# Designs tried in a protein design chat: VH-VL binders against q9umr5. Part 175

Target 1, 268 residues: q9umr5
Amino acid sequence: SYKPVIVVHGLFDSSYSFRHLLEYINETHPGTVVTVLDLFDGRESLRPLWEQVQGFREAVVPIMAKAPQGVHLICYSQGGLVCRALLSVMDDHNVDSFISLSSPQMGQYGDTDYLKWLFPTSMRSNLYRICYSPWGQEFSICNYWHDPHHDDLYLNASSFLALINGERDHPNATVWRKNFLRVGHLVLIGGPDDGVITPWQSSFFGFYDANETVLEMEEQLVYLRDSFGLKTLLARGAIVRCPMAGISHTAWHSNRTLYETCIEPWLS
Key: E = the ipSAE of ESMFold2; O = the ipSAE of OpenDDE; V2 = 0.75 times the mean of E and O plus 0.25 times the DockQ between their complexes.

## First folded at step 5 (VH-VL)

Design qd7 (framework fv_nofazinlimab; at its last look DockQ between E and O 0.54; V2 from the best seeds 0.00; counts 0 for: pae E 3.2 > 2)
Fold by ESMFold2-Fast, scan of step 5:
Structure qd7 (fold): chain C 268 residues (1-268), chain A 123 residues (1-123), chain B 112 residues (1-112)
Amino acid sequence: as target 1 above (268 residues)
Amino acid sequence: QVQLVQSGAEVKKPGSSVKVSCKASGGTFSNYAISWVRQAPGQGLEYLGYIVPEYGTANYNEKFKGRVTITADKSTSTAYMELSSLRSEDTAVYYCARGSKWFDSTPYYMDVWGQGTMVTVSS
Amino acid sequence: DVVMTQSPLSLPVTLGQPASISCRSSQSLVHSDGNTYLYWFQQRPGQSPRRLIYKVSNRDSGVPDRFSGSGSGTDFTLKISRVEAEDVGVYYCMQGTYWPPTFGQGTKLEIK
């Protein structure tokens, strides 16, 4: 029997988006119990990420408790950040593979059509004025907005990402690091043709410097300081990088080649 | 200075498969994307797919998906392109080309090219 | 797939005169990261392609400064300020913004 799989969706998404993923899992790992969490669907995905973390936490606790051999997480887009926080705040998670499917792990800095639905005059250069306000931080997308030209504002105003990444101090940081380090494998998936996640290397803990040059994970202060355990996980051999070109943002959960290459091997 | 050296010309029958090699020398191999591009006689260039040897990650142009497989052997710094179910219209020069480092940019950079391998499919 | 259209397809040029090749894409080549992944390649008779220009206007090392690239969005141009005999060959534009990467048909530059 295979470990159960828990799926956490992304922005403006729902469980129905994963029907192809479920078909692939059933073909390669028949009998796997897959739970796609129907929480914060559609427009509710705009709720503050800490609120989403609390709701998903309540949903995953009984699933993990009934699976003593462990569970796997597949977390798509914004959902990957929910899962990052989930693994940090849960003192007793038993996650084996955490599969982060094109998630902006170091944040987002790019123009996107869904920002215009919320902030019609926004451009990536001026969105910091909205996102780094208390009002802006009530929207999930602003919780991981990371403007490389206003890093001081990001560090002071981000109520979610800067804290989870250990970029800003928090009383629980040591406990969050210890909890996160219990994960068996951190499987990072992303690619240059995503079209939404900007920079796409954010899915691999890379990000822009002040000149908009993308620096890799190993050059980030959060890695060098081992703020939440990335350096320790890499040394352990627990970080898997699976970059794939040719996959658009809405196709990561429905591409067979991607599934067979990057996801299937980690669903023991 | 990296160079890509490809295997020699092949003549194949319809329905068979061909496997072309591309050996890298004089530079790093595993962290760069290796792309495959073909050119039919008197025609333009057509992209087949790529691989990043370090991660074993490959993807293919939908036109060739199911017939093309790209692999790599890091120990010999060699990438391979295998094309199955050959038809006469597969007659072309097949090139390997080095893209960017996987992290730096898109795999389609193609700054260093192999010399090409002529594959002729006789009908 | 993104369609890349070159003009002219045949370009006879007198030695020492300038030459210009146009490339148009069926959609904007601006990537979500803000870069434009438009490339120019030269293929001399019997040789493999050689990249001349990357990201619209950047010349590769060893490429003579008489070659220049320009453009934005969907319209791009490769210029040779003074054509030399060694420039004979086929020139291709390529987009790398969208999967799969696609090439123009090619422009054959000949000395008249």
Scores: ipSAE 0.769, ipTM 0.885, lowest interface PAE 1.3, mean pLDDT 92
Fold by OpenDDE, look of step 6:
Structure qd7 (fold): chain C 268 residues (1-268), chain A 123 residues (1-123), chain B 112 residues (1-112)
Amino acid sequence: as target 1 above (268 residues)
Amino acid sequence: QVQLVQSGAEVKKPGSSVKVSCKASGGTFSNYAISWVRQAPGQGLEYLGYIVPEYGTANYNEKFKGRVTITADKSTSTAYMELSSLRSEDTAVYYCARGSKWFDSTPYYMDVWGQGTMVTVSS
Amino acid sequence: DVVMTQSPLSLPVTLGQPASISCRSSQSLVHSDGNTYLYWFQQRPGQSPRRLIYKVSNRDSGVPDRFSGSGSGTDFTLKISRVEAEDVGVYYCMQGTYWPPTFGQGTKLEIK
């Protein structure tokens, strides 16, 4: 039988968004038990990411316990960060494939419709004033806001991304790295036509330097220092990159070609 | 200097399939996208799809409704375009073209082109 | 799909005279990354297409400076300051901002 699949949604999302994905999985892997977690839906997805991690952890633990052979995670958009953190804090997870579906794994620094909705009077260049405050860090979006022009503020004020990246020292860094490295494969999916993840290369742990030049994963300090295990994962062939153009942010979970190319191979 | 060399002309019957190859030489292959474009006699250009050989990721123009399959062999630096259920209107010169590295830009830069492969579909 | 419309479709030109080709898109070609992915290709008789211009106004290596691209949003232009015999062929604009990439109808440049 196929390993169970657990799906974690993104910002302002719900299980309904994954109806096509469920159809694809059912067609190609009949009998697969797919659980789309309806936690922190809609506006609740704005809750602090650590709160979300705790909630999702409670939901996935019993699923994992019933699947000793392992499970697959499909985590979309903001959900990809939730899942990465989840795998970092769980010392006994049994995740075979962690599929990061267009997630801002290295953070977000761009003007999007979501930002305009939440902060209608703020531009990307000024959002650090809000996001790196205690008040701002109560919103999920700010938990992975990564301003390349204010690295000091990011490193000191980011209560989520800087920690799971191991960019700021903390007592659990070594253990979190060990836990995360339990994953069988890390499948990174994203593309240039996403329109939301900014830069889109963030889905592949690429990101802006101080001059807003996008650097690859291998050029990032987190990789070079192997702060949470990226270098180790790459070395053992556990990182899969699956870039695709022509896919908008809201279509990653609903495109058949994308599914067959980037998702299906890792559900066996 | 990077060059793309395509396979020779093909004559096919309706309903059959054709597979055209595109071999890259003189430079790196794997991280660049390879696009396929066709041109019917006396007509304009039509985009078919692309592949990133390093990862095997491909996307297709929906117009072809699954008739097009693009693959690549990194060991031979060769990309392939297969078109099935051939029709007379598929008669065209098919081109491969190199795009940018997948990380840098869109796959559709097409700065280097193959010499083209004529595919004739006739009863 | 984005529709690319070129004008004129036929362009007879006297040697040494300037030429201009227009390309209009059905929607703005400004990508979310801030770039405008508009390309110009030249196809000489019996040859493969050759890219001349990328992202509106950038000439490829080896392209003579008599070729220039300009425009923004939905309106773009390819100019040849002084047409030479080797410039005979069909010119295509292409947008790469939206999937799938789409081409203009082509403009056939001929010498009078």
Scores: ipSAE 0.854, ipTM 0.924, lowest interface PAE 0.6, mean pLDDT 95
Fold by ESMFold2, look of step 6:
Structure qd7 (fold): chain C 268 residues (1-268), chain A 123 residues (1-123), chain B 112 residues (1-112)
Amino acid sequence: as target 1 above (268 residues)
Amino acid sequence: QVQLVQSGAEVKKPGSSVKVSCKASGGTFSNYAISWVRQAPGQGLEYLGYIVPEYGTANYNEKFKGRVTITADKSTSTAYMELSSLRSEDTAVYYCARGSKWFDSTPYYMDVWGQGTMVTVSS
Amino acid sequence: DVVMTQSPLSLPVTLGQPASISCRSSQSLVHSDGNTYLYWFQQRPGQSPRRLIYKVSNRDSGVPDRFSGSGSGTDFTLKISRVEAEDVGVYYCMQGTYWPPTFGQGTKLEIK
């Protein structure tokens, strides 16, 4: 039988958004137990990401306990950061495939529609003044804000992303790396027509240098130093990169071709 | 300094298929988008789709989805475009073009073009 | 799909005189990353297309400085300051901001 699948939604999202994904799984892998976690919905998705990680951890534990053979994670947008943190902080997780569905894994630096909705008078060039403050770090979007022009502020102020990326020293770094490396596969999904994740290559651990030129995962310091295990994971063939054009940010979980190409092969 | 060399001209019957090759030399190939574009006689340019050979997934213009298959062979640095269920309207010169690396902002730069392959569909 | 409209479709020009080609898109070509992915291609008679300009105004290597691109949003222009005999051909604009890439109809440049 198929391993259970746990779905973690993104910013301003709910479990209903995944109804098509659920249909695809049921049609192709009948009998699969799929749980879409109904936590931190809507405006609650702005709570600090560490609070969200704590809540999702509590929800995931009983599901994993019932499935000693392992589970799969499908984690969308902001949810992919929650899931990566879960893999780091849980010393007893049994996740086989971690499917990161257009998630800002190296952060966000964009004047996008959802940012305009959240901060209508701010621009990406000045948002660091808000986000890199203790008050700003109480909001999820600021937890992964990554201004390539203020890297020193990012490294010192980020309470979430700089820690889970191993960009700042912390006492749990070795344990988190060990835990993350127990995952069977890391499946990275995203594409140039996303329109929200900026740069879209953040979904593949790419990000801007100081000139706003995108450097790929293998050119990032976190990869080169193997800070949380990306180099190790790639070397053992556990990283799958599945880019796809023509998919907007809200359509990743409702595109059948994307599901069949990038998701289904990893739902063993 | 990459150079793209395509297979020779083809004459096909309606309802059949054609497969055009595009071989790269003089540069890296597998991490670049390889696009396919066609041009009917005396007409403009029409984009068919692309592939990044490293990942093997192809992206198709919806107009051609279901008839076009784009593949790549990393070991020979060759991309292929196959068009099935051919019609007279498919008579065109088919070009391959190399875009940017897959991780650049968009893969659609098309900075180096092949010489083109004439495909004629007649009965 | 984003519709790209060129004007004029036929452009007779006297050798040594300037030429200007307009390209308009059905929607803004500003990508979410802030860049505008508008390109110009030249197709000389009997040849493959050649890229001249990328991202609105950047000349490719080996493209003469008499070619320049400008514009923003939905309106773009290719200019040739002094047309030479080898400039004869068809010029296409293309957008690469939105999937799928789309081309203008082409502008045939001829020497009078």
Scores: ipSAE 0.513, ipTM 0.807, lowest interface PAE 3.2, mean pLDDT 91
ESMFold2 (binder alone), look of step 6: mean pLDDT 90; pTM 0.934

Design qd70 (framework fv_nofazinlimab)
Fold by ESMFold2-Fast, scan of step 5:
Structure qd70 (fold): chain C 268 residues (1-268), chain A 123 residues (1-123), chain B 112 residues (1-112)
Amino acid sequence: as target 1 above (268 residues)
Amino acid sequence: QVQLVQSGAEVKKPGSSVKVSCKASGGTFSNYAISWVRQAPGQGLEYLGYIIPEYGTANYNEKFKGRVTITADKSTSTAYMELSSLRSEDTAVYYCARGSKWFDSTPYYMDVWGQGTMVTVSS
Amino acid sequence: DVVMTQSPLSLPVTLGQPASISCRSSQSLVHSDGNTYLYWFQQRPGQSPRRLIYKVSNRDSGVPDRFSGSGSGTDFTLKISRVEAEDVGVYYCMQSTYWPPTFGQGTKLEIK
């Protein structure tokens, strides 16, 4: 009776991280078929995002085909960007709820332990030199690096985020928009205590301007131009915003209050 | 600009519940976080939790989780804090405070405070 | 939870003299966005707390310029350049970089 749920993990993550989420779903929606995709785990999560999209697409197709009533996606962190692209490139997806758990939908610009591990001598202010090179774009984290002080480099060099957000032209943009608009609900979850996603408002399509002032989704060119359908979805009542403070980056998929408030209502 | 007005003092028996109101006037209500903080007599400040009325999202300090519930009524611009299973240790002045606009910064960036509500728990 | 430790707890000051309050956090309060979410509050007798300082050193509207905040990482200071009678009360530091927001134990400022 409940639609199947497909879970897509984040950077340096694996299916094991979702055991509490699966427990919550089983308690509130017993009998739900939940598939946590074991692709691009751990270090493999650093592979280019377009490569990850193709791999996840191949895994998702047979699950959707078996569920004529539709499916739900729960996509965590970097996985939310994978799911954004999946919804755009699939001409035949049947996704009802796309639940984005603290994903940097407008990009990332912050100092975090992940960046220090990968690029120990770099700061957020100079990472653009690495990320906007051809070499840098071979790493998933650089595919959504969005330096607000070098927006021209971001628009020219981003091989992934600038394209799926319609910030740079692409031949498939019209088809991608049409496909994305088939989604039933876009459920955006995030909060100020995440500690990794920076600005945290990126999870709600907000982002820094050149002065590092965060502007809301409704002030973004992406929204105003309706580049991939955000304005249309909001007008349709299909965008759900569920901000919650008190949740760190690694806790979005294991917090009961978060689950009951932001996720459970969208699993039909 | 914005003013927060809280309900009057309460005297409660152990084991009962108390519900304190916080009415906002002037400016917008729904998009600003409302936090709750308490202060026991002669003690410091202790954070209870918050709500963002527009989305109905609330979270609580783990110390009070299971006993505290924060709600809001957008139509009356009023936030409520309910504390159950009251003990003598819950005797305190309870404050509501407005945080920032939910999107601008942290929701518990408390710049506007209510006058406080004294809750006394005694037999 | 992040522990906030204030010193001194009792601060008797002569009218017109400077006063200084220290606040230490158990871990760095620098957020991934580069901001440090450290605040100072004043509570006069019988009144609700009033925010004086936000993000370490930014003074709130209506707060006299004799109040100043400084510090970085784990060590922060609130200074009052020339104490006035109306400054009597308890001062609290607070952090909101990490959930839950936590307060120092308070410093009671008294005129000698």
Scores: ipSAE 0.732, ipTM 0.876, lowest interface PAE 1.4, mean pLDDT 91

Design qd71 (framework fv_nofazinlimab)
Fold by ESMFold2-Fast, scan of step 5:
Formats: sequence, C-alpha cells, structure tokens
Structure qd71 (fold): chain C 268 residues (1-268), chain A 123 residues (1-123), chain B 112 residues (1-112)
Amino acid sequence: as target 1 above (268 residues)
Amino acid sequence: QVQLVQSGAEVKKPGSSVKVSCKASGGTFSNYAISWVRQAPGQGLEYLGYIIPEYGTANYNEKFKGRVTITADKSTSTAYMELSSLRSEDTAVYYCARGSKWFDSTPYYMDVWGQGTMVTVSS
Amino acid sequence: DVVMTQSPLSLPVTLGQPASISCRSSQSLVHSDGNTYLYWFQQRPGQSPRRLIYKVSNRDSGVPDRFSGSGSGTDFTLKISRVEAEDVGVYYCMQGTYWPYTFGQGTKLEIK
C-alpha cells in the first residue's frame, strides 16, 4: 500500500549504486514497488540534460499512470536536476515526495576529480570558457556549471539550469512553475562532507555571490521572485531540509543513518 | 557571548549508560552544529559526533555508532550525549563544543567549548 | 580515517625563544571549495581546548600575534615567535576536510 518509488541516478552512475537503498526501503516499507531507471548510465550520463529529461520522461509516464495514489521520486546528484525539469515539463505528474539527494540545485562551482577526468587541465576558475560555449553545453556537467565570477555568462549561455530556475526568461516559465507546484513535498538533503557538490549548500538552493560568500535560498532572486514556486512551497510547508555531515558524495544512497533520518519519513 | 555549560561529573559501572548535558546561553543554539569530543586521562582528543538542533540531524564517528546517541531540546537550548554499554576505556572528560552554523562551510568554528564533564567507569 | 601526525611530541623551550610544531596529514586536506580545513588548538593544564588558528593561517580573535600558522596540502606548522610562561600546555592540530574529523596526538610545550 506504499506509493511506488522511482529512482534517478547521477553522473557516471548506474542502477547498481542503489542496492543498499533498495534494501533499506524493503526493510522499512515492505512491498514498495521501486523502479531504478537504467537510462543514461555511465558515460551516457554526459549527454545534454534536456536529452536525459526526454528519455526519463518517457520512462516515468507509464509508472505514474498506473499509480493513481501518487509516486515518490528519489533523485541523486545530477539526477536531482533531471527530476526538477521533469516536474516542470510534465503537465500531469502525480509526484508526492521529491527527495533530492545532494543535487546541485543552484549549480556547481568546484574542483573535483570527476571534472578533472573530463577536462584534465581545467580549474574551476577557467572552466567557464569551455562550459559557456555551444560545444560545452552539449555536456551535462556544463548544463549546471555556475561560475559566480561570470554570472552574466552563465545567464546568457546556460541552456538548462538558468532556464529551469527561472534565472533567464523562457516562454514556458509560467507553465513550468504551475507544474512544479503540483509536488507534495520537496525534500532537500545534502551536507558539508560531500566533497563533490560545491558549494554543498547548492543542494538547499543556496549559492555563492560574486565574493564566494554562500547566500541561503531565502536570499536568492529565484526565491524572492518565486520564479518556479520555491517561496510558495515554503509558505505551504512543503519544503523539508535535512542537512547531514559525515556523508561523502557516493554514500548518500548507502548510509543507513541518512536513510532513517532524511528519506524513510517521506515514503508513505 | 555564547557559553556552553555541562552537567557534573559521573561515576558509572561497566555495562551501564551515561547521559551528559550541554546547555547554551547568551547566543543562538538551534542553527549551530553542537559537537562532542572526549579526552581520556593523559591522552589526546577524539571526535564522537554532532547534532544540528534545528533539524534534529545527528551523525556519529563509526567507532561509536550503536553506543552513542546525541539529542537536543530546543525549548531549553540543551544538547545531550548518551553513551551506552560503558567500558573502562570510556573513562574520559567529555566536551561539547559549538561548531559551524549548519549553513556555513565544513566545521571550522569549534570555537566555543563547554567546561567538560568527567565520566569515570569503574568496577 | 585521516591520520594526523605531530612532531615533536615533547617540546622544551626557553622563555622568549621561538617554538615550532609540525603537523602532517595522511592525505591532502584541500577541499573541493579550495579551502584547507586545518585547525590548531591549545589546551592549558586543567582547561578546555581553545582554538588558536582556523583554515591553516587565520588567527582567532584574542589570540596573540606571536602565534602563526602556515602550510599546504599535507604539511603544516604552528609557530610561536616568543614563548611566554602562559603558553605551557598541549597543542593539537585537527583536520575538518574528511569525516570523521581527526586530531593529531598532541605536542606538550614545557618551559626549560
């Protein structure tokens, strides 16, 4: 009698990473139908995010259609941005809890091994030259690269994040906001020891200003303007914040304490 | 000027549990990480875990997981550290300390410390 | 876990002379945000620890300017330019980059 759960993975990831999460769900909510989507696995996770959104949309439609009581989404890392866009582009989604596991909701600006693997000679300070080009925007990581020292370039060049966050105007913005507001709960999870998502507060819609001072969600223009519904959701009591230190980036889906504290309460 | 005031010394038998309190006064409590650190007599410092009272989120050093529980009561601005299944090796001074504000960066403000609570485990 | 190794463990110093304490980490302490989360603490006999230095080289408010921190990556140093009688105690380095947060074994500063 538990609502079905749909899991969306992250960068360079696959369904196998969620075996412990599935074990935890089965222990606490036996009989829950959990679908971990095997799309854009491994290197295919580098495909443009709008391409990934289309593919995941096709996969979730039949699952949602068969669950009139609603579904839950658990979306990890980059997958949280895919789920953000799904909730905006789908006029008929029936998502109750959207559980975002350490996802860079306001973008990424950090030196990580994943970035160095893809661009070995790049530092966070110079990656804007690649990411804000048309070629760079063909890679998922660049779709949410948010350099706080070149915010005007981010606003003009970002083909994905600036649009779904309402930071740049888009013809579909009003419809996307209406659709996103259908969500029952927005559960935000993240923490300082992640080591990949930078700033880690991006998972809570916080981000750097031009001086690299992190400003929280309530100080962001996207919140103040209510561009896609964050202010409305917070006023409705629909935003849950669950910060936890001691969790590294690859452990959010395999830590029992994290699961019991931040995820389990939202799987009705 | 925030102060952290801890409960008094405890003498416990092996196998029992102890619960140490840490009361904050003169400053903000709920939005800060409250860390617990211990020091065995004549030994160094060892990190046990923390709590962010505003969200009730706590995590522990794996060495103590299953035996340590950290809780907080926002109405009294008090954090608690409970350690169960006590052994003689748990004899130590237990400190609470204010860490970073939860929304700030990694814990770089263990700048306000309690006076410490001596816990003696003796048969 | 990240191992923090201090040297020397015992440091006898003459009043007014400089003192230097080394701290080495088993892996780089540079965070993805570019900061290095290394701290230095002082514990006087019978007292709670007191933070002296945060993020390698930043001195806390009220800490005398005779204390300075330096280093990068895995190798860090705390220096006292002119040791005073009140500086007697144990000094600990700590890393906050990786969980669980870990301390060095401590350096006991004694006056000769």
Scores: ipSAE 0.723, ipTM 0.876, lowest interface PAE 1.4, mean pLDDT 91

Design qd72 (framework fv_nofazinlimab)
Fold by ESMFold2-Fast, scan of step 5:
Structure qd72 (fold): chain C 268 residues (1-268), chain A 123 residues (1-123), chain B 112 residues (1-112)
Amino acid sequence: as target 1 above (268 residues)
Amino acid sequence: QVQLVQSGAEVKKPGSSVKVSCKASGGTFSNYAISWVRQAPGQGLEYLGYIIPEYGTANYNEKFKGRVTITADKSTSTAYMELSSLRSEDTAVYYCARGSKWFDSTPYYMDVWGQGTMVTVSS
Amino acid sequence: DVVMTQSPLSLPVTLGQPASISCRSSQSLVHSDGNTYLYWFQQRPGQSPRRLIYKVSNRDSGVPDRFSGSGSGTDFTLKISRVEAEDVGVYYCMQGTYWPRTFGQGTKLEIK
């Protein structure tokens, strides 16, 4: 009897994208109950992240209640940020492994096709004008836009990422930290060939400084202050890093080598 | 300064497998990507794959996927490349090379190379 | 896979004269992080490759300043300002922006 697995998709995504992941799990852990949540699919993935967190919360409660031994989360891309917030706002989650597949945990700052499709005339250097407005914060991608050249605007305007990372104060921060620390394992997956998540090291809580030099997790203020428990989790041996080159952004959930190396070991 | 020292030349029959070693000396290799590249006689360079020993993560060029396996033993600072189902066209010098630290831009940065291992596949 | 095309494939040069090698990629090598992961390697006869240039134009430690790299997007050049006898060998460009990593076919530099 394997613990059930809950899958949370990413931007412009749907449950069908995970067909290969489900095949791999069925091959290695036959009998595992896997639920891919069909919420905020396609264009609905652009809704504010706090709205998505509320909807996913309602969906995961009955699944967790049926599995007193615990559950695993596999959260892809933007979905990894949804799962971070779920683990913080739920006083009673029983998540063992939280597997984050190429999620921009410290934010996004990159010139990609996704930026051009959502904001056709914008460069990464100018997107802060849109994202850090009240209008922009109604879009999920702007909720984790993190311009390293306008950190003051990010801290003031980010309605989601700055709060869950403890970069800006919130009345619930202590409770959110306590809840997040109940997780058994934080499995971080990402790599340089993703092509969308920029910097790719954001998937490992690394991020740009003001000179666009990427600093690792242990050099981040949120880690040093232990704002939501990263330092405590690392000391506990609960953080797993699994970087892999050769995986494009849309392939993290469909690559067998990635699955066998980074995901399979954490699906007890 | 790290140096990469590879195992000696091998002669193999078609259908067999070969395992080449690459030992780091004079420094650490765990946090660096170790890439494998081959060169057929008189021909160019071809990328096989890499490993990041610190995490045991490896990936392969699709052309060789299913035949190549790259592993590492951190206790001996040694990486291995095993190629199975050998054919005559696998005759080549096989090189290991150190990439950037995993966090920087691995495996984009092959700055230190081993001396090469000649693998000859002949009947 | 990204195709890397070098020209010329054979480059006979007179000692002390300049030499230039071109490398063209089938698609832009600019990464989403703004860097261009284009590398140049030298392989002397019977030796392992050694890296000369990383990220288009940065020279590795110990590489003589007569070597320089330039270019952007899809078109790159390696220049040797004054060819010396020890420069004989094969030169390869490589891209690291896309998976798998791919090399040009090589340019053999010979003294006339």
Scores: ipSAE 0.740, ipTM 0.886, lowest interface PAE 1.6, mean pLDDT 91

Design qd73 (framework fv_nofazinlimab)
Fold by ESMFold2-Fast, scan of step 5:
Structure qd73 (fold): chain C 268 residues (1-268), chain A 123 residues (1-123), chain B 112 residues (1-112)
Amino acid sequence: as target 1 above (268 residues)
Amino acid sequence: QVQLVQSGAEVKKPGSSVKVSCKASGGTFSNYAISWVRQAPGQGLEYLGYIIPEYGTANYNEKFKGRVTITADKSTSTAYMELSSLRSEDTAVYYCARGSKWFDSTPYYMDVWGQGTMVTVSS
Amino acid sequence: DVVMTQSPLSLPVTLGQPASISCRSSQSLVHSDGNTYLYWFQQRPGQSPRRLIYKVSNRDSGVPDRFSGSGSGTDFTLKISRVEAEDVGVYYCMQGTYWPLTFGQGTKLEIK
């Protein structure tokens, strides 16, 4: 028998987007219990990420309790940040594989249609004015906005990402690190043709420096300081990187080759 | 400084498979993407796919998906392109090309090219 | 798929004179990261393609400064300021912004 799989969707998304993923899992791992969480769907995905973490936490507790051998998480886009926080705040999670599908793990800094829909006259260069205000931090997308030209504002104003990444101090940092390190595998998936996640290397814990040069995970202070356990996980052999080109942001959960290459091997 | 050296010309029958090799020398191999491009006689360039050897991650142009398989052997710094169910229309010169490191924005950069391998499909 | 259209397809040029090749894409090649992934390749008779230009206007190492690239959005140009005998061959534009990578149909540069 296979461990249960919990799926967490992304921004402006719902459980319906995962119908192909469910079919792939059923074909390769028949009998797997897959739960696609239908919380914070559509416009509700704009709620502050800490509010979403609390709601998803309450939903996953009974699923994990029923599966003493463990569960797998598949978390898409913004949902990958929710899952990052779940693994840190839950003292008793039993997650084996955390599969992150094109999630902006180090943040977002790009002129995308999603952001322009909400803030039509803004450019990535001036969105920091809105996002790093108290009002802006009431929107999930601003919780992971990471302007590399205003890193001081990001570190001071980010109510979510800077804290969960250990980039700013928090009283719970030590316990969050211990909890996160219980994960069996951190499977990172993303690619250059995503078209939304900017820089796309954010899905692999890479990000822009002040000159907009992308530095990979091993060059980040967060990794070098081992702030929440990335260096320890890599040394343990627990981080899997699976980059794939040719996949647009809305196709990560519906591409068979991606599923077979990057997801299927981690669903025990 | 990096050179890509491909295997020799092949003549194949319709319905068979061909496997072309591409060996890298003079630089790092595993963290760079290796792309495959073909060119039918007197025609333009057509992209087949690529592999990132470090992760064994490959992706294919949908036109060839199901018939093309790209693999790599990191220990010998060699990439392979296998094309099955060959047709006369597959007669072409097949090129491998190396790009930037996989963490660059476009790993299919193609700045260094192999010499090409002529594959002829004839009955 | 993004369609890349080159013009002219045949370009006879007198030695020492300038040459210009146009490349148009069916949609904007500007990536969400702000870069435009448009490339130019040269293929001399019987040889492998050689990259001349990357990201619209940047020349590769060893490419003579008589070659220049320009353009934005959907319209791009490759210019050779003074054509030399060694420039004979086929020139291809390529887009790298969208999967799959697509090439123009090629422009054959010949000395008249």
Scores: ipSAE 0.042, ipTM 0.624, lowest interface PAE 7.7, mean pLDDT 89

